# VH-VL binders against Protein broad-minded (TBC1D32), part 23

Target 1, 124 residues: Protein broad-minded (TBC1D32), of Homo sapiens (Human) (q96nh3r1119to1242)
Amino acid sequence: GIHPVYFCSTHYIEMLLKAELPLVFSAFHMSGFAPSQICLQWITQCFWNYLDWIEICHYIATCVFLGPDYQVYICIAVFKHLQQDILQHTQTQDLQVFLKEEALHGFRVSDYFEYMEILEQNYR
Below, E stands for the ipSAE of ESMFold2; O stands for the ipSAE of OpenDDE; V2 stands for 0.75 times the mean of E and O plus 0.25 times the DockQ between their complexes.

## First folded at step 20 (VH-VL; framework fv_tafolecimab)

Design r1 (from n5 with heavy chain E103R; at its last look DockQ between E and O 0.77; V2 from the best seeds 0.00; counts 0 for: pae E 3.4 > 2)
Fold by OpenDDE, look of step 20:
Structure r1 (fold): chain C 124 residues (1-124), chain A 121 residues (1-121), chain B 106 residues (1-106)
Amino acid sequence: as target 1 above (124 residues)
Amino acid sequence: QLQLQESGPGLVKPSETLSLTCTVSGGSISSSNYYWSWIRQPPGKGLEWIGSIYYKGWTYYNPSLKSRVTISVDTSKNQFSLKLSSVTAADTAVYYCARLPIRGYYYFDYWGQGTLVTVSS
Amino acid sequence: EIVLTQSPATLSLSPGERATLSCRASQSVSSYLAWYQQKPGQAPRLLIYDASNRATGIPARFSGSGSGTDFTLTISSLEPEDFAVYYCQQYSRWLTFGGGTKVEIK
């Protein structure tokens, strides 16, 4: 079974994604897999092989200092960063492969601090 | 009021390609709030989602039919189309086009009347 | 794939009686469940969405409940026009329909 913490995170991710990035949210539903599955993969691997070492350190530091909820906010920020790519990959129907196997090129945690603060204010 | 209408041949030979068009009236297909979908129903059986398309050309197919299905959209004609290749008798069904709201409400709110397509030699 | 199992396959009732239709999902679909009514020769008509929200124009005698894997459509008092086939549909992962429940007159 899935740990209750993961279940809560799953629901939270889905809720935030639906509200913040509705087209991305719909793309997941119509592509047959849950966004939380991708997020859990990122989180459980500490974004290893997705982010460079510096950004991984930023991720960890952010979660340690600002709280575990920022794991979810970072995932939403990543989806925001990838929004156009996500939508483009719906045409080629390789969204799952794209999200599971491709590195998060160009993503910087620091670029989304303001965005994540807004998420915290609105949804915490 | 929004209306959807299916059109195309009602008879297709085995191994050929089923081709249908859905004409939308009373509303624009170029809406950011909807997918446009095909659903089929074999005689006396249940419903099966075939696929959906966004007006920008993004397609979503039922995995069981993905290899044979092509859905396209023509915004200039306010139409979207279905092509199902290599048909067999199992593809005999009433084919519906329908509107599918997004943003958390992925139900089918508007339907065409449906068109029967029979696969027979 | 999420499989929706509807029960019973056929429900024989008289006008004025209460109808209870079940839809069970092979895995959780949260609240992403819709119900449709289909009469012979017609396209399905949306009744309920998000498990419990009645669609526009749908009479109050229709109600939906449930979450996760178990869902119920209830018709509090059957009208003659309610005898039809009812389908549930999930939109959590892909889009799938149940096998349908036929509500027929006893």
Scores: ipSAE 0.609, ipTM 0.871, lowest interface PAE 0.8, mean pLDDT 93
Fold by ESMFold2, look of step 20:
Structure r1 (fold): chain C 124 residues (1-124), chain A 121 residues (1-121), chain B 106 residues (1-106)
Amino acid sequence: as target 1 above (124 residues)
Amino acid sequence: QLQLQESGPGLVKPSETLSLTCTVSGGSISSSNYYWSWIRQPPGKGLEWIGSIYYKGWTYYNPSLKSRVTISVDTSKNQFSLKLSSVTAADTAVYYCARLPIRGYYYFDYWGQGTLVTVSS
Amino acid sequence: EIVLTQSPATLSLSPGERATLSCRASQSVSSYLAWYQQKPGQAPRLLIYDASNRATGIPARFSGSGSGTDFTLTISSLEPEDFAVYYCQQYSRWLTFGGGTKVEIK
């Protein structure tokens, strides 16, 4: 049936996104695009084609050493990083294309470690 | 208290552009907590969401209408507006403006009284 | 696009009777569903949000239930003021309304 990571993370991703980034959450819903759809793609591909190699290593190491829920925290951090771009793309039909086909410009896992630790403290 | 009031011409000819304004009073349109929305209801029929706007100018449109709809905001006048191009008789409706909270619940909590716009020759 | 189908189209009842109104979604909307009441010549009024929560000031006789694709609005004992049209609205993907159920006096 449904991949366990996808089922486990869909509700949790939406819950955290609604709490942490309500404008991003609403932008997805008002645009008819589910945030878990892109998060599953990112997670199952280990951000291949989205991050450079060193950042992929940071992603993998973070999840291995800090726990699998960091897959979700990294996705929330990516949404936080891209918030203004996402809000502007909600005015077009290209939000899904933007998130699926473009590199996550300027995103580094290491820039968001403190934020993700706060997410862990608040939501784990 | 917060009030929303629609204004604009009640008659529009086919193929022309329908243009309406919603004036917000008793509150500020420049709020990070709300979208400002247009909904319509053909006489004797149901409700249709047209689109919504955030005060910074970010818009969301019903995909069935998106090619013909422009929603804009004028924060200095505490107003937002609707333009619907290339109208036909199917666009005859009561047009409502309404407020949509961003945090929590995505339901329309305040509505204008509505204004009938008729598309006829 | 998510289509909401309301049934019945018209419900003819007397004051004091129980009304049961149905809203079915073409695909799951989780619990992202609201109900509105609209009286003739008036704008809609929010009754229920998130499928089951009463809005502020709504009498206890109104209750909502359901999740996923099948939702119900119940009015436990109809008052004269409750004869109106009722609409469901989903906010899972875009914002769409059902076609309405008219509750009329028998």
Scores: ipSAE 0.360, ipTM 0.776, lowest interface PAE 3.4, mean pLDDT 87
ESMFold2 (binder alone), look of step 20: mean pLDDT 91; pTM 0.898

Design r2 (from n5 with heavy chain G104A; at its last look DockQ between E and O 0.04; V2 from the best seeds 0.00; counts 0 for: pae E 5.5 > 2, placed apart)
Fold by OpenDDE, look of step 20:
Structure r2 (fold): chain C 124 residues (1-124), chain A 121 residues (1-121), chain B 106 residues (1-106)
Amino acid sequence: as target 1 above (124 residues)
Amino acid sequence: QLQLQESGPGLVKPSETLSLTCTVSGGSISSSNYYWSWIRQPPGKGLEWIGSIYYKGWTYYNPSLKSRVTISVDTSKNQFSLKLSSVTAADTAVYYCARLPIEAYYYFDYWGQGTLVTVSS
Amino acid sequence: EIVLTQSPATLSLSPGERATLSCRASQSVSSYLAWYQQKPGQAPRLLIYDASNRATGIPARFSGSGSGTDFTLTISSLEPEDFAVYYCQQYSRWLTFGGGTKVEIK
């Protein structure tokens, strides 16, 4: 079974993504897989092979100092960063491969601190 | 009021390509709030989602049909189309076009009347 | 793939009676479930979306409930025009329909 923490995170991710990035949300569901599955993969792996070491450190530090909810916020921020790419990959029908195998090029945790704070204020 | 109307040949030979067009009236297909979809129903059977398209060309297909299905959109004509290749008798069905809202409610709110396509030699 | 199983396959009732239709998902679809009514020779008509929300113009006698894997469509008092086939549809992963329940007059 899924740990309660992950279960709660799954619903939280779905809720936030639905509200913040509806086209991305729909892209996942219409493509046959849940966005929370990708997020849980990232989180479980601490974004290993997706982010560079510096950004992984930023991720960990953010979650340690600001709270575990920021794991979700960072995932939403990543989806926001990838929004155009995600939608583009629906045309090539390789969205799942793209998200599972490609690095998150250009994503910087620090660029989305303000956005994540807004998420916290609105959804926490 | 929004209306969808399917058009195309009602008879297709095996191994050929089924081609249908859905004409949308009473609303623009270039809406950011909707997907445009094809659903089929074999005689006396249930419903099967074929695929959906966003007006920008983003497509989503039923995995069981993905290899044979192509959905396209023509915003200038307010139409979207379905192509199903290598048809067999199993593809005989009433084909519906429908509208699918995006805002987290992926149900079909508007439907065409449907068009019967029979695959026969 | 998420499989939706509807039961019963056929429901024979009289006008005025309560109809209860079940839709079971092979895995959780959260609340991403819709119900449709289809009469012979017609396209399906949306009844319920998001498991429990009644679509515009749908009579109050139609109601939907459930979440996760078990869903129910209830017609509190059947009208003659309610005898039709009813389909559930999930939109959690791709789009799939149930096999349908035929509500026929006894």
Scores: ipSAE 0.700, ipTM 0.893, lowest interface PAE 0.8, mean pLDDT 93
Fold by ESMFold2, look of step 20:
Structure r2 (fold): chain C 124 residues (1-124), chain A 121 residues (1-121), chain B 106 residues (1-106)
Amino acid sequence: as target 1 above (124 residues)
Amino acid sequence: QLQLQESGPGLVKPSETLSLTCTVSGGSISSSNYYWSWIRQPPGKGLEWIGSIYYKGWTYYNPSLKSRVTISVDTSKNQFSLKLSSVTAADTAVYYCARLPIEAYYYFDYWGQGTLVTVSS
Amino acid sequence: EIVLTQSPATLSLSPGERATLSCRASQSVSSYLAWYQQKPGQAPRLLIYDASNRATGIPARFSGSGSGTDFTLTISSLEPEDFAVYYCQQYSRWLTFGGGTKVEIK
């Protein structure tokens, strides 16, 4: 088996989202769908059904070796990757369906290692 | 089938940089399923994980050493390397390279034979 | 940092005897504990992973048990090749090794 991810607080997801991706923050606010709702779902499922297998393994490795705050940094990286798609889905039902039921197409944890390191440097 | 072999100078002067290379044969370093690692063992003492690298260049370091350590990979040569700066006698050890499966519970399944590096004048 | 304490430091036994080696973690590591054997002049060899699973090619006389903070490696009947140093390693958070137990001939 895969090393299980240790759950930690995600309390500053919305603070970092507002600071890093203000347009995405606004889209969630106007749609009435909280970013923490989808982030909690992703984290508690270890991104199962959202990422391919190798990328799930990279997610687990960042949490084990770099700390549980990387759960937050990967969520912000996902929103950064999906920014244009999120802005096209402004209604609550449409945004929820897009994020909860669909794979995070095109997102790879391994493409965002350096970005997440910058988030760690700036916000940890 | 898979073999790991450490190489580099066996003697390093204090305050200088220790530099080692691990050559991978019988397999590819560019495998998406593995991290490539350095571990050391002072003579007559226990083991210490130094760090690990993914073939795309991302690294994980032991926090006690990370200010002095650089691990890098050269996929064209099927090699990865260790640089440890500002060495002292405490850095005298047998240095091993080892493979760490990404899908496993981070234990080392293949080890090199080890190379002794002595830090002295 | 999770510290692993192995005891005893040295275990003096004869071939045919049972060896019992202890590894205690400073905080719970669940079952994320491996055991390695290191013979003189050789690299460590994986014996046990996930506390109790034998690695490929490891004889049945080697068994591991435990969870949480207390772990045991048992060698049911020592053979001449089993006189070596044994290390535990945790992979719950970071990667740390115990100080080792030397099993030597009495």
Scores: ipSAE 0.091, ipTM 0.684, lowest interface PAE 5.5, mean pLDDT 86
ESMFold2 (binder alone), look of step 20: mean pLDDT 91; pTM 0.906

Design r3 (from n5 with light chain R93Y; at its last look DockQ between E and O 0.04; V2 from the best seeds 0.00; counts 0 for: pae E 7.0 > 2, placed apart)
Fold by OpenDDE, look of step 20:
Structure r3 (fold): chain C 124 residues (1-124), chain A 121 residues (1-121), chain B 106 residues (1-106)
Amino acid sequence: as target 1 above (124 residues)
Amino acid sequence: QLQLQESGPGLVKPSETLSLTCTVSGGSISSSNYYWSWIRQPPGKGLEWIGSIYYKGWTYYNPSLKSRVTISVDTSKNQFSLKLSSVTAADTAVYYCARLPIEGYYYFDYWGQGTLVTVSS
Amino acid sequence: EIVLTQSPATLSLSPGERATLSCRASQSVSSYLAWYQQKPGQAPRLLIYDASNRATGIPARFSGSGSGTDFTLTISSLEPEDFAVYYCQQYSYWLTFGGGTKVEIK
């Protein structure tokens, strides 16, 4: 079974992604897998092999100081960062492989602090 | 009002490629709010989603048909098309084109009248 | 793949009676379920979306309920025009349809 915290996060991720990035949201479901599955993978692994060490530290620090909900906000921010790539990989039909195997190049947690604050204000 | 109309050969030989076109009228296919989809229904059987396309060319296919299906869009003609390769008798069906809104719930709100495609020698 | 199982396969009822159609998913689809009505020689018509929302122009006698894996379409009082085949469809993982329930006149 899924821990209640992860279960709540799953629904929260789905809700936020649906509202914030509807094309990304549809890309997942239409491709046969849930975005929350990817997010949970990232979170469970602390973004290991996806973010560089500095960004992992930023991720952890953010969640520790601002709260665990920021795990979700960071995932949404990552999807926002990858939006064009995600949509492009739907065309090449390798979205799942792309998200599971590729590093999150160019993503910086600090670049999305304002965005995450907005998410918190709107959805928390 | 929005209308979708399927067109193409009603008879295809085995191993050949089924080719259909859906012409959209009363609305633009170049809308950011919709996918354009193909669904089929064998005689006396249920419905099967074939695939969907966004006007920018992003495609989503039923995994059971993915290897044989190609969906394309022609924004200049307000059309989108279906190609199904290596057809067999199992591909005999009424083929529908339909609109799929991008609103967080992916149902088909507008349908063509459907066109029967028979695979036979 | 998510499989939708509809029951019963055939439902024989008289006008005015209540119809209850079931759709069961092999795994949770949350509320991402739609219902369609199809009459002979016609394309399906959307009835319900997001498990319980009636589509535009759909009579109030049609209602949908359920979440997760178990869903129900209810027709409170059958009209003559309601005798048709009804399909459920999920949009949580790809798009799949149930096998359909035929509502026929007794």
Scores: ipSAE 0.705, ipTM 0.896, lowest interface PAE 0.8, mean pLDDT 94
Fold by ESMFold2, look of step 20:
Structure r3 (fold): chain C 124 residues (1-124), chain A 121 residues (1-121), chain B 106 residues (1-106)
Amino acid sequence: as target 1 above (124 residues)
Amino acid sequence: QLQLQESGPGLVKPSETLSLTCTVSGGSISSSNYYWSWIRQPPGKGLEWIGSIYYKGWTYYNPSLKSRVTISVDTSKNQFSLKLSSVTAADTAVYYCARLPIEGYYYFDYWGQGTLVTVSS
Amino acid sequence: EIVLTQSPATLSLSPGERATLSCRASQSVSSYLAWYQQKPGQAPRLLIYDASNRATGIPARFSGSGSGTDFTLTISSLEPEDFAVYYCQQYSYWLTFGGGTKVEIK
């Protein structure tokens, strides 16, 4: 079985997104689609059908070893990875479909470890 | 038969860097299914997790030690290593390497024999 | 942050007696609790995982129980090889160990 990760609050997602990825933040506001909605879906599903199995294991390990706030940092890292795709889909007004239904191709938790460490240091 | 064996100097001077290597035999360190870990035990005291590494170089560190610790891996030698900088007498301990499964729940299933490192002038 | 308190620090018992070891967590760890045995001069050995599941090759006289904050390791009838130190370890969030319980010959 999969080690369950403690639920954490997603109320800081918009603050971090505005500070770190202002164009992505604006794209969500223009679309009327809340960033916290997709983040909650990813977190509660443990990225099932979004990430390869090994990456799901890395997600869970990161939260266990480094604390549940890393659930938020991982979501911001995913937005950073997808920034160009998000901006393109905002232009076509299909952002919600893209984020809810398509796999996060190419995203690896390990590629963003240093970035998430910086997020932790800056925002705790 | 998987075996882990620690090696390195048993005596380190204060303010210097403690450096240890764990050699894995009877299995591959390059497995996608495991993290490779360091744990220490001060004399007469309990166990403390130091950190863990995935064979591709991704690391987790104990927050209390993070500023002083570096763990690295050399897959060509089937080894991983620990460096702990700026040591004091409080870092005197038996140091173990251990394996941690990536799937499921995080308990250490294989341990090295341990090596005592003394920090003394 | 999760502190594990083991009690008693020492159990003095004879072979054939029942040993009961306690581990209490400062906050709930659900069932994410392991027990290890450590003999003098040796590394720890996994006995129990997930609070109650016996690891491969561990004799049936070892059993674990509990959830949340209170956990127990029971050795139903002590054998000579069971006199050792026992540690609990939680893996709910970070990885922390208890201080140990020494089981020694009376």
Scores: ipSAE 0.049, ipTM 0.671, lowest interface PAE 7.0, mean pLDDT 86
ESMFold2 (binder alone), look of step 20: mean pLDDT 92; pTM 0.906

Design r4 (from n5 with heavy chain L100I; at its last look DockQ between E and O 0.04; V2 from the best seeds 0.00; counts 0 for: pae E 4.1 > 2, placed apart)
Fold by ESMFold2, look of step 20:
Structure r4 (fold): chain C 124 residues (1-124), chain A 121 residues (1-121), chain B 106 residues (1-106)
Amino acid sequence: as target 1 above (124 residues)
Amino acid sequence: QLQLQESGPGLVKPSETLSLTCTVSGGSISSSNYYWSWIRQPPGKGLEWIGSIYYKGWTYYNPSLKSRVTISVDTSKNQFSLKLSSVTAADTAVYYCARIPIEGYYYFDYWGQGTLVTVSS
Amino acid sequence: EIVLTQSPATLSLSPGERATLSCRASQSVSSYLAWYQQKPGQAPRLLIYDASNRATGIPARFSGSGSGTDFTLTISSLEPEDFAVYYCQQYSRWLTFGGGTKVEIK
């Protein structure tokens, strides 16, 4: 089986989102949907049903090799990837449905590896 | 029948770059199921993970060494390599290459024989 | 960082005796712990993975137990080839090794 990784605190997600992607943070605030709610779902399910199998393996390996705070950095990278879609769905008031029900189209852990290293440098 | 074999200079001068290659035989480095790793052991001391690479080029480095480490892969030669810059006597160690399964169990299931690298003037 | 503390540092025993080696983690690693044997001049060899599963080709006299923070490697009856250094390694988060237990001839 696939090694599960636990992260004990999600408050860090909202702090980083506010610092890194303030428009996305504002969109969540306007919608009344907390970013930590969706991030907790993604993290506890190891992105099952959201990412392809090989990407799930890379997510787990990244967290094991580099530390569990990478769970947070991956979530911020996902929000960066989806920024335009998030802003659009805030306008239509379906943000929660969009984030919970749809696969993270086009997101690959490897496309954001350098960004996550920068997050580690700045916030760890 | 899988074998890993380290090669490279056994003596490196302080401040220079340590450079090693691991040759994989009896298997393919391009497998989607494995990470390829470097581990070292200073004489009389324990084991330290240096870093790992996936054949498509994704790398993971030990944070204590990250600023000095580069791991790369050459799939056409079935090899991966380690470069450790700005070495000091503290980098004297036996260097091993090893394999990690990508799924679920991040232990080292195959090891090379190891090669001693001495950092000395 | 998860620190693995192995005890004792040295275990002096005779062939035929039972060896009990301890590995204690600074925080829970669930069951994600491996044991390695390293004979002089050789690379480590995987003995046990996932706390209690013997790797392929490892004799039945080697067994592992534990979960969470406290883990044990047991060698039920020492053979001459078992006098070596033993390392634990966790893979719950980060990849860290213990400091080793040397099993030597009494």
Scores: ipSAE 0.317, ipTM 0.758, lowest interface PAE 4.1, mean pLDDT 87
Fold by OpenDDE, look of step 20:
Structure r4 (fold): chain C 124 residues (1-124), chain A 121 residues (1-121), chain B 106 residues (1-106)
Amino acid sequence: as target 1 above (124 residues)
Amino acid sequence: QLQLQESGPGLVKPSETLSLTCTVSGGSISSSNYYWSWIRQPPGKGLEWIGSIYYKGWTYYNPSLKSRVTISVDTSKNQFSLKLSSVTAADTAVYYCARIPIEGYYYFDYWGQGTLVTVSS
Amino acid sequence: EIVLTQSPATLSLSPGERATLSCRASQSVSSYLAWYQQKPGQAPRLLIYDASNRATGIPARFSGSGSGTDFTLTISSLEPEDFAVYYCQQYSRWLTFGGGTKVEIK
């Protein structure tokens, strides 16, 4: 079973993604898997093999200092960063492989602090 | 009011390609708020989602059919089409086109009347 | 693949009676569940979306409930025009339909 904290996070991720990035949200569900599953994979692995060490440190620091909800906000920010790539990979029908095997090139936690603050204000 | 209408041959021979077109009226297919979908229903049986397309050409297919299915959109004609290759008798069904809103609700809110396609020699 | 199992397959009732239709998912679909009504020779008509929201123009006698894996469509008092086949549909992973429940006149 999924821990209650993860369960709450799952619903929170789904809600935020649906509201913030509806095309990304639909891309996942119509491709047969939930975006929250990808997020939980990232979170449980602390973004190992997806982010470089510096960004992992930024991720951890952000969650420690700003709160665990920022785990979700960072996931949403990552999806925002990958939006065009996600939609492109839906056409080539390799979205799942792309998200599971490819690094998050170019993503910087610091670039999305303002965005995450907005998410916190709107959804927390 | 929005209307969807299926059109195409009602008879297809085995191994050939089923081809249908859905004409949308009363609304633009080039809306960012909707997907356009195909659903089929064999006689006396349930419903099966075939696939959906966004007006920009992004497609989503039922995994059981994706190897044989091609959905396309023609924004200039306000139409989208279905091609199903290598048909067999199992592909005999009423084929519906339908609309899906993209507001987190991926249900079918508007349907065409459906067109029967029979696969027979 | 998420499989939706509807029960009963056939429900025989009289006008004015309460109809309760069940839809069970093989795995959680959250609230991403819709209900449709289909009459012979017609396309399905959307009744409920997101498990409990009535679509536009749908009479108040239709209501949906449930979350996760167990869902219910209720018709509080059957009207003659309500005798039809009802399908549930999930949109959590791909799009799949249940096998349908036929509500027939007793």
Scores: ipSAE 0.571, ipTM 0.862, lowest interface PAE 1.1, mean pLDDT 93
ESMFold2 (binder alone), look of step 20: mean pLDDT 92; pTM 0.934

